VHH binders against q9vpf9. Designs and how they scored, part 10

Target 1, 373 residues: q9vpf9
Amino acid sequence: MSMSIDSNKLLLRKGDMKLDNYPTCAVEALTRLETLIASRNKQNMVMQIISEFIFLERTPKDGDVRKSQALPISQMNLFQEFQLIIALIEYFSRPGRDATRNAIFLSLFGSHLTPQRSKLLSRLISTAVSGSVAPLLSSAGTWMQQVGCKTPLSLEVAQNIVSDFISYSRKTPEQLKQLPMVGPHFAANFMVAVADLYLNEQRSPTLNPPPDALLDTITEWMMENPTLCQASQQPLVLPAGAIAMPFTTPLAGLLRWVVLAPLVSNRSAYSNLHLSLLRALQQLVSSGESTALPSQDLMQIVKSLQSYCARLAESKTDPQADAAYQKCMERFAQAVQIALSSNCITNQIQLLCLLESLPPHKLMKIVIEAHKK
Key: E = the ipSAE of ESMFold2; O = the ipSAE of OpenDDE; V2 = 0.75 times the mean of E and O plus 0.25 times the DockQ between their complexes.

## First folded at step 1 (VHH)

Design s7 (framework vhh_7sr4_2)
Fold by ESMFold2-Fast, scan of step 1:
Structure s7 (fold): chain B 373 residues (1-373), chain A 124 residues (1-124)
Amino acid sequence: as target 1 above (373 residues)
Amino acid sequence: EVKLVESGGGLVQPGGSLRLSCAASGFTFSSYAMGWYRQTPGKQRDLVADITSGGSTKYGDSVKGRFTISRDNTKNTVYLQMNSLKPEDTAVYYCAATPYSEFLRWYESGYDYWGQGTQVTVSS
């Protein structure tokens, strides 16, 4: 059979092939993608290069288990996964055009991730947060916007950050304190994603409630970086004839979450977050920012409260005596007052009419009357 | 208009030889890498051989030592000399062109232009 000398020569040869090809072949592939990504007719080539040279994927064979979906099978070992993460961090840290890096990031981690690529993405982003790798976090933030900040892909990324840095902490982790400075676009899109993730926690009994440390982290981010919610979303280039999806700012998303929070929680952390958001909103309106709080987001809050009041009516509960509803309306009235005082709301008359359709609240009535004329 | 025209295919006995030719037009032939791929019905296309603009060659494992790829930039033509043909070599042979470097040429998607193919049948 095999002799020890022949075995050693074979192992060295296999080792040399793996070391010579990986991660070198992945790095070379990334460089080649810079040229190919500029050509829209080369997308099939881009996908083949990524699958074969970066993620070391192959088609399932007869001997493979769970082949019913015909998904590519990763041949990467744990060491190669580590090598790829380091190679990607190094690559995305190079000087270059943001558009090219962002297009490559989207090609690597597109809209339909395999389980292995999803796992690698999570590890890559967590490593970038820990190491304050600004260029990679910038690309990750853009990726979240391109795939949609409220899609399962972005929610999974956000959930993994909560799991890795927040879930077992009593205070804001040191690794996250610098995130708004290092990766403001990623931090902003992360906030959009977590607000959406937890906005409907009462509709998702399998999702754990948001940790106080998460609410405290966002509160601290907003207090130290009031302009973080002003981080611009990059415009998406759509095919001819496509219609843009409705846009939600980080401030609008967070405010919807906080205003509706009393329906599921009386925790003081939400009140602290609310105060920080009001301060940020006051700064935005003072600067004349017209996109600070879209009227569509405020109208969605009204619809959620109308739904809640319909449930109260079925149980014969008076909304004016319901503590949760009263607290929601108090927070909502405060935000509406600031927004309307700035002329930053479109369709003000329609918004005021919708607000009047809600069961009466003393502060909201004062706000409505102040802005009718 | 880019055009690749294959010729030289046909029926041959095992152990025989065939020379395939691919005449190219509509692009700067001398700056492109040229390749030959083959496909059996129901299977993916496999790289047979490729040749760079500089003349460097690579071959698929099943044809090494039997097939030779060459090019004539004066005639804008690439050739595949097939010797010691086996029944397993029976396939449609495609000529392909790409401006890309070495590793992209190992993939069907790495090629910009393709011919219509020529049938090679090795049978007694």
Scores: ipSAE 0.000, ipTM 0.131, lowest interface PAE 20.6, mean pLDDT 77

Design s8 (framework vhh_7sr4_2)
Fold by ESMFold2-Fast, scan of step 1:
Structure s8 (fold): chain B 373 residues (1-373), chain A 119 residues (1-119)
Amino acid sequence: as target 1 above (373 residues)
Amino acid sequence: EVKLVESGGGLVQPGGSLRLSCAASGFTFSDYYMGWYRQTPGKQRDLVADITRGGSTKYGDSVKGRFTISRDNTKNTVYLQMNSLKPEDTAVYYCARLYSGYWYEFDYWGQGTQVTVSS
């Protein structure tokens, strides 16, 4: 069968796609997109080809439903959905131009997904993790960065990985042990997303710890791959003219985990993760990556501790809570010391003022005084 | 309608080799993933290998480096080359037509062929 779909063939196939032609029409569409994706004035054609030949979408044309209010409806049955996942795995496994593959991935799944495409994306990424499909995971990592690692889209992908590989596991799943080697950019962005889901006051007034297997997995990744937080090891490859969103390091989110963990957990994995984060932070400082840990992220940890202290002030005195707070502050003070010593913190005065608003702690006081000079 | 017929099983000594074949009919073979599963008495079926339409392969951890799955679309046949066989490889091996490689979901199975590894 033909490797190309021109505009005339596209129009001829628009109303006459047969089950025996799928997934051939999707494969032909992917090949056609390699040529069209570079042309800004053909983006409408790209979107139409994707909708009609890859996802088999149709806009409802009921008289009672306005076209502008109607969502595209996928006509794919379950078998066709799996055929598409297979076709996409095969397509993204081929050696080729990374910029083109990334552009196609971004066009397939974009920042505004229908529920159907969102479910297919999650299944596709879980299949790629299971099969160690490095080029697809690279494209998925780029996609997460471009749509934002803490957006609902990225969080849904991360939650599906947790559900598929972690939720019923007692130890680090075998499929995930190699992920930092197979897809480091995806692994880093996955960590940004899951760090936002757990031990985060902005998501829940109750600090919910991550599943044990997830904590163990991330701790092992950070201990074995200290460069995982470095943008220089994970370049973002996009086509000419595309605007690259900045790399978001998982350092800040994971630091929140280890700082807040004593309030809800006594697991030793947090101590190992803490030491790994201090080493990663020191390496980022030494390499001159001044944006790796913004002052805004440190200020957010201060706010989380303030919220916790406010809640404790409304309850009975608990010796365990005091001990937990002291451990939180000791871990936080060590990280702040390294960050401030780098001379890469913007708005240092504002950060120091916020740190001084926390209940007194010996090490934190020493750190604050050392950096007022 | 859909029919999968396995062959090539038998008795072999440890360290030996066998090649299993699965002849498919009643569907467009080139449009489907194909796979091999095995079942030991008292255990659930275990994935041995699968192969995509384009020839990309996946293997179970216990057989990686020893087994090779391949397909011939002109003959509507999928193969499993088994090398360095161990007593633990003794099982009934099933050929399956796969509609998804994601959850080990097969929509059609063959009757199976016995592989026995013993001295």
Scores: ipSAE 0.000, ipTM 0.093, lowest interface PAE 22.9, mean pLDDT 78

Design s9 (framework vhh_7sr4_2)
Fold by ESMFold2-Fast, scan of step 1:
Structure s9 (fold): chain B 373 residues (1-373), chain A 121 residues (1-121)
Amino acid sequence: as target 1 above (373 residues)
Amino acid sequence: EVKLVESGGGLVQPGGSLRLSCAASGFTFSSYAMGWYRQTPGKQRDLVADITSGGSTKYGDSVKGRFTISRDNTKNTVYLQMNSLKPEDTAVYYCAKEYDILTGYWPFDYWGQGTQVTVSS
C-alpha cells in the first residue's frame, strides 16, 4: 500500500475486492479507465487496474525471485466470469465516445491475451452476438481490425463464432440473421477472418472443412446487405516504423477465398457464395462506393494461382486441362471484368501484367484484351 | 429447454452431513461445467463449488475441506457432499449450469429452484 489515503486507486482497492462488491468494482474500474487511458504516462496504472479489479488476477511469486514469463492467474470462479460478462455488456452499452470504448476494449483484450482472458473474450463476443449488443460488437469489430483481421487472435474469434452458432446448424442460424444490421463492422471483420481461416484450410491437416451453414450464412448476408463489404474496415493508423500489413475488404477476402476454393473443394455452396459476391460488387459499383477490390488483394490471388500452376508443371499437368484451375480462372475473370469495367481498381496496368503471366484461360484472355488500353 | 432440479436439502444438526443432488435436462450435460451456489438472506449468491466438464473442481474458502462436488455424466446429475456442517452453512442452495452462449437466455434460466439447508440443534 502506497499510503495515498484519499486517492481513488486506494479507495477502489480497499472497498471493491469483496464478492459483495463484484462486479461493481469491475464497472467502477472501467469508468475510471475512461480518464486514465487518455494519459500515455499512466499505462502501467491502466494495466494494473484491469488485472486486479476486472479480471481478478494475481502474479505468481517465487519467493524473492520473479519469473520473466510468469502469467497472471485468474482468481475468478464461473459465477464471477458470468458476472463480468454481464458487467461488460452493461458497460459497453452505455452512451459514450466510440474511441474511448474501443481503446478500453483493446486494453482489456490486447495482442497478448492470457488463456483466461481469451476464454472470456470468446464468451463475451458470443453473448453480444446472441443478445444483439450493438455497441460491444462495434468495439469488438474495431478490436479485430486493430489487432489485424487475419491474425491468430481474430481467427480464433471467427472460429469460436462458427463453433457456437454454425457448426450444429443445417441452415443460417436465427441469431446471426440480424448480425449485419446490429454489428456491421464486426460482421464484416468476421467475414475477413473466416475467409482467411478457411483459405488456409489446406495448410492445416487438422482443420475441418467449413460447414455449409457458414457458406450459406455469408451468402445470405451478402445478398441482403451488399454494402456490408465496404462499410466495415477503417484505415489502420500504424505507429511510426511499423510494417504496414495489407488490409483487405470483406469483399476482397471472400473473393480470394471463393476463387481459390476449387483447389481444395468442389462444393456447390461456394458457387452460390461466388454469385452473391458478384452481385455485391455490381451494387457497390453502381452506388459509387470506394475501392471494392484493392489491386494488392487481386495480385495475391494471381500469386496463389502461379504457385498452383508451378506444382502442376512439376507433375507435367497442363493448366488448361486442369478442372480446378479452369474454375478458379472463370470465377476470377468474372470478378475482374466487373471491377475493371467500373474503374474500381487502382494500378490497373500492374494487375493486367500479372494476369497475363498466368497460363491462358479463354474468358480471362478476353477480359485482359478488353482492358489492355 | 434447460431444466435443473435440486434435491437433498433438509434440517441437520451441527457436525452432520447432507448430500445434495441436481438432476439436469435439456442440454448436453457432459459438455458443461456445473456449480453449486448458496444464498443467505440479504446477500448475493455465493460460490460453494464448481466442477468443469473435465472434472476440475473449485471451492469457496468457507467450505474448502468440508464439501465435495462431483458429477455423474451417465445420470446427468451433479452432487454436493456436505460434511461437518455449521450453522453458518444455513442457506438456499442452487444448482447452476455454465452460461450457454447459444441460448441467449437470462441468468436465472441457468439456476434451479433451490433446496433449503438448515443447520440447527
Scores: ipSAE 0.000, ipTM 0.205, lowest interface PAE 17.9, mean pLDDT 76

## First folded at step 2 (VHH; framework vhh_nb_b201)

Design b9a (at its last look DockQ between E and O 0.28; V2 from the best seeds 0.00; counts 0 for: pae E 11.4 > 2)
Fold by ESMFold2, look of step 2:
Structure b9a (fold): chain B 373 residues (1-373), chain A 122 residues (1-122)
Amino acid sequence: as target 1 above (373 residues)
Amino acid sequence: QVQLQESGGGLVQAGGSLRLSCAASGFTFSSYAMGWYRQAPGKEREFVATITSGGSTYYADSVKGRFTISRDNAKNTVYLQMNSLKPEDTAVYYCAASPSLEELLYGRYDYWGQGTQVTVSS
């Protein structure tokens, strides 16, 4: 004689009850989701409860033949959005049950996002950064790995953090500066995402550098937190039977920044970041567990350098005499040398052949010859 | 009941293009991850592409850059645009569906269509 089914049916009752009891009905729904997610055969009910009682979305129930074609319509006002953010922060701050919290976070934000849900996710995460809410940031880190750090939603979250804490601030808030200590996995995944937004010709037709304050913040993070790039390697806490998505370290994307930066910037922070990246690379190589510099990412850097050299040829400029190109190659050679010395690079011959295609650089030539057969 | 119906298969010359469609019913389409798999005779069924409920896409290495998965939630339809087809793309192509959380956490698809034959000749 269980009353749990009756309780779930009561939660699915129509809108006047949920409006009278908001945010209480969202909190109650979160509790019920813990049981329903464990069942795994009730996912349609889970999605209905999330839509109706947590996000206050209108779900057509009139038996319309085309009901699955309708986009859910949010009925939340701004005050209810604020109430939900507070309720979620409180829920995710409860002690214990990391696998349960992560499954709930993924149910809310990893399976179905309207524009309203995407906006709310970004505000929730920014609020958690401002409040140093470690448990929520831990779940957000897991979420970002599971959905992919470079997906549109992850990039939107990263851009909103840059907007909230860098673009609209005269001074970088202490809470952002401390993010690696409060939420290291999230900070690492944020760096993967934000590194993809800048100095990346796959994202933009030109090499756009990051804002100076963002560069300075990430440089400080890397200098003060030498193991930050390894935070993504920690095992995810997920429900039994779940498959963790492959982790990504921020090292490759940040290496692209420091290698390509001389083409567009003279900021000294890139030299400090480069030194920190070499130390982080050496630590990751020594751990023996990660391909921190996948050959695909290194080939991306080569392609950007080839494009630059093609432009030098148009202007009749010798790459060996171009100070920016020489600095790019110096930084690149130092990172490649560390990666090759550990034999952690799959398809080393393919990479070495591609590196040879670049105009000669003295250190890179030495690195290639030391490992070429 | 979940139902998936593929269409758009057929015979095409190498280098040509096809667009596969999969019409879905019996579930809230916008809440499901959708995918395409293929099976050549005597081979195991292999992953081709997936699109999450949120629109994120993933591809097998063998088709990346040539195939594009997309979805139209208003029409409850997922598409596979197949360009630069090669003879090794010859297979029965299956539409697959699973709740987005199930796919995101467990990487599996519980619902399958009947398949549509794609044959690429040289």
Scores: ipSAE 0.000, ipTM 0.337, lowest interface PAE 11.4, mean pLDDT 82
Fold by OpenDDE, look of step 2:
Structure b9a (fold): chain B 373 residues (1-373), chain A 122 residues (1-122)
Amino acid sequence: as target 1 above (373 residues)
Amino acid sequence: QVQLQESGGGLVQAGGSLRLSCAASGFTFSSYAMGWYRQAPGKEREFVATITSGGSTYYADSVKGRFTISRDNAKNTVYLQMNSLKPEDTAVYYCAASPSLEELLYGRYDYWGQGTQVTVSS
């Protein structure tokens, strides 16, 4: 019985892995990581194995890796990258523990990604979407939550999906349409990221609407799956002792879309999306979840409207006579009413004060007065 | 040598505010996730807040809506604005730095500060 412990120790030695056969060595490395990743004391080893045997990165020989600002350089060629993507898809499709899978994914694509790893990640996820690889998308969803859905890396992933499936496609592929079914958690987090990319004055001084096909896709998702936004709230399956990062719902970003849309577009899809959002908000009320709409995100909407009104003032236009502003406020008031009633908004007082700063709107006034204690 | 130096702690009345600062040196600050932990007497160290290298922020439920973590990469400093302080917030607050999300995931940081005492009186 004592022989089994020694054999496991031998399997964990970095020295036993050969780089001579890619991607076999990467697959072997992944398998070894399954055991190592559960150990609190072997994180450095895990990272080294990943770097060396999976991504074929060479650390510059010179000095303390911790001191060298130089990002490791991968020696992978394009073919090897492709091989790795396939290997990863296969690996994640194997039966296994979700916690382990998620941990491995996070270890592969954690913080401080090299540009090469980042690109590979985007390709991997796009491939997973194309192939409807549910386990990998699940891990990707977990990953997005842990790193943050609005981080540059998450936004890059989202942008790549938009590029691959929306921008370069005449028709939205069926694989993207079914994404909420295949990977609801990922789909929800993707929506958070993609919502942040458009109609966001923090990113661009100009309110840039999403591509029509993207809008239609998101709208369809929301109409067909009213609980999709709740998918981001699912408990993360992580290893013991791991810290789950808070979830972000797509509701605030999408609300920003529908509220600000009248300023840039008259597409009916926004009305449909708005309706779906209201329904989603109503459902959240029933679940007792209080953190669905950060006040900061709503405040951003207010600021955009303030800016618009300032422009109207410069043109000597009365906001009350401006059809676009009225429509914005109507949509906004309806959503805020539901959200406030469900106590889903943080820092409600601040939001109400800020809303009061806007040119008066009949419905919004009613909403504000109803919630002013 | 890597150093994390906390400051800004002290005695404050319930409902009051404090702003903690952590000055970092000896590593590429902009590439690290920064976090705050706290340890009350007789209790285990607990997560308070973290900010990723990308600027995403995460909070413990106990401090959500009251505390705000921020960073200034130009000054190599991470901040914790603490509002609406409660007696239960009394603890030694520690600044932490993590080079990887993996370490963050497990609540393991590469570097820790010495801590700063925060006392909230009733």
Scores: ipSAE 0.006, ipTM 0.222, lowest interface PAE 11.3, mean pLDDT 86
ESMFold2 (binder alone), look of step 2: mean pLDDT 85; pTM 0.855

## First folded at step 4 (VHH)

Design c1 (framework vhh_nb_b201)
Fold by ESMFold2-Fast, scan of step 4:
Structure c1 (fold): chain B 373 residues (1-373), chain A 122 residues (1-122)
Amino acid sequence: as target 1 above (373 residues)
Amino acid sequence: QVQLQESGGGLVQAGGSLRLSCAASGFTFSSYAMGWYRQAPGKEREFVATITSGGSTYYADSVKGRFTISRDNAKNTVYLQMNSLKPEDTAVYYCAASPSFEWLLYGEYDYWGQGTQVTVSS
């Protein structure tokens, strides 16, 4: 009975919203969603309110998303999109529960993004980066964690940041220099996403190579903020009932990217990034922290190199004569030496056996022998 | 009207494999996010995996690398391929559907099936 009364009150409140007061109706909708967001039986109503009063989308003719094959079409003009971005920035900057803001952010930009919502999300995050809007970046970082940092949604966000701030710069962009201080969780999750974006070439075959400015930006972040190596592992304020998505650490993701980079590119910017990662790894090892570089991630690098060597064998190429393989092994051996020196790596015997299965490399052989006993 | 019917559960030895299927009817399957949940005796319901309408997949840490979720929109069916099964995977597995995968990640859904029992002996 109270659920029926609540639904009637919500319909009355919905009827009181006026689109001619945009973006005021969007702000009112966001506030009302704070009460509804945890209700499992109101998810269709939540989505309908978001569609109608926040994004001004035309709903399917029968009003039932489940029965329609068509995606909603936004009726927003460019000025209304601008008004919504400002309203969202103001909303997410208000005092309140982080869990509630994070839940609302996930409801706005989770699941399936229409082209218009995707563009709006990109503009919103870029505006938050430019304006150092810490609460919104915190919610965006949590959103990336909830949807997964290596998913198409997070990769699109990462690609848009590269496009907006990096693609036209030959130097580290000023707008991004403060991002690790303003939004550490967003910065950490961005690094995980961008490493996966550029490492998995076959997933995005039309993707241009990463700009040197991107590699330089990440290098500066790592040099100035080495704790970012583990930022994505820090507890985030999640909504009640939310399920945390699994993360790889920024250090693990970036190291895998840098070690395997010679298979695609021989640019010196990768060497600078590699050195910054080795320094960060040395600091973590000295502090007794090994979880930032799990043995599973090191074993995945081995598997990638084994696959590469198998392809070389098909072409009758000796891996010991292949310049790309030699450079990968040199970078990998340096990282493995530091990691194993911690005495905190799990499954060390299994890891050493996998490393021995790779075609011989002088430095790696020295590293293996040093840690066999 | 709406039905989700799980199948493919059973008794299996540790290290074995099972493929669960969930046949859906009564809604536009291709526009829905689909997920799998499990509930072990005496424990809370746990998220296992989800696949969005666009085909993106997400997994719980406990099953990542061992389980694979997939869908066949032509057959209105979602699948869960379970490899390298462990005794701790023993649970009733439920198929769930939501037009928004955000609610699936929250452990909330519009529709769910009656469940299929998976028992992994050691």
Scores: ipSAE 0.000, ipTM 0.127, lowest interface PAE 22.6, mean pLDDT 77

Design c10 (framework vhh_nb_b201)
Fold by ESMFold2-Fast, scan of step 4:
Structure c10 (fold): chain B 373 residues (1-373), chain A 123 residues (1-123)
Amino acid sequence: as target 1 above (373 residues)
Amino acid sequence: QVQLQESGGGLVQAGGSLRLSCAASGFTFSSYAMGWYRQAPGKEREFVATITSGGSTYYADSVKGRFTISRDNAKNTVYLQMNSLKPEDTAVYYCAASPSLEWLLYGSEYDYWGQGTQVTVSS
């Protein structure tokens, strides 16, 4: 591949790149992206053109789509998609610095993907899980953190993992048993994404309930690798004007999901997951770790329960007589007791006040009274 | 009950300096990330600077090298020292508090905000 930025030219065109040996020309283009990333000059337009070349994308013609709604159109056939996936796996498996791989991955699969790139990303990650391709899974995990673990992009990745490995399984798939060891950062961010995906089912009216195999897989991960709960997203310096997005730890996301689960289902798999999370929380607080379960995540659970109780009031149902609410409060009280007993929770007074605003529950009342000091 | 009270704003000429203060109450100040945001007329609020509970500082590119954020945990106060002020720094400056840096940077309904103090830089 011959690529050059002439000192008299500020823009590189796709026509300046050779297409005579795909996917070799895509690998050469990846090397050029690596060079541009290392130069510390943004040149976002050039990097975009290179990525469009790698994915064989073209500008829409007048008849294809209205110009104001136009996204690049993929020209890849199925064989070229397969060739690119293999080339990417080989490229990311090369010895090198994680920061470089992560930057290239973000450049290829940024915050705005065409439908074709999104499908290819899902296939790439599933292939990496099947093949235990640690460097690629590491970059994918970092990518999920950078774009946000609860964004539509991350939720789609999580949904595809569930579909490919879990939905039709009766037990934890062998490939997924190794995932916390092969790609711990990806496994942690996958748990954040999947908890949000199933907690907020209303976002997708076609989403089926979570399979027991999914809950069992996460339970096994937590039992064998409790430190996955500690994986907090590092604060990032965002460009001026960037959209603000909340971050959640795996423990916080999973706990919110299992505490609120009785509102929609009463399955033993949730109770097993809950117990594994309490065990992990107890271990973390005993070591002085408070960042795994911020008080704000506990306050979000209170808000969800308040909304549920408001709906019960509309139907004239007493929350104290509602079995689902009682089960939620039982699980919540157990988690709150462990969290508060560590003295690691910030803003404890506000949390206690919010908990007192919920309809009374015997265990929660005992917990609140024990910590009012 | 959380309260944030800003002070120190005013009118200053380009090239001048101002020091903003924010007195906090109703929470464990030393455990919170503290920050400053500003809002110019007709524009949305933008990030200016933040300081973590551990003392690490982060700045918007537009103010790096000119503004300094600091905190005094004994006085429950966060400060913004503004040097080499420009007309484009004219805005209402808001103090913000959050238990975590990412919540402060990415926004949350549990972030606490002061009422703001006006800074006007004349050319």
Scores: ipSAE 0.000, ipTM 0.111, lowest interface PAE 20.6, mean pLDDT 77

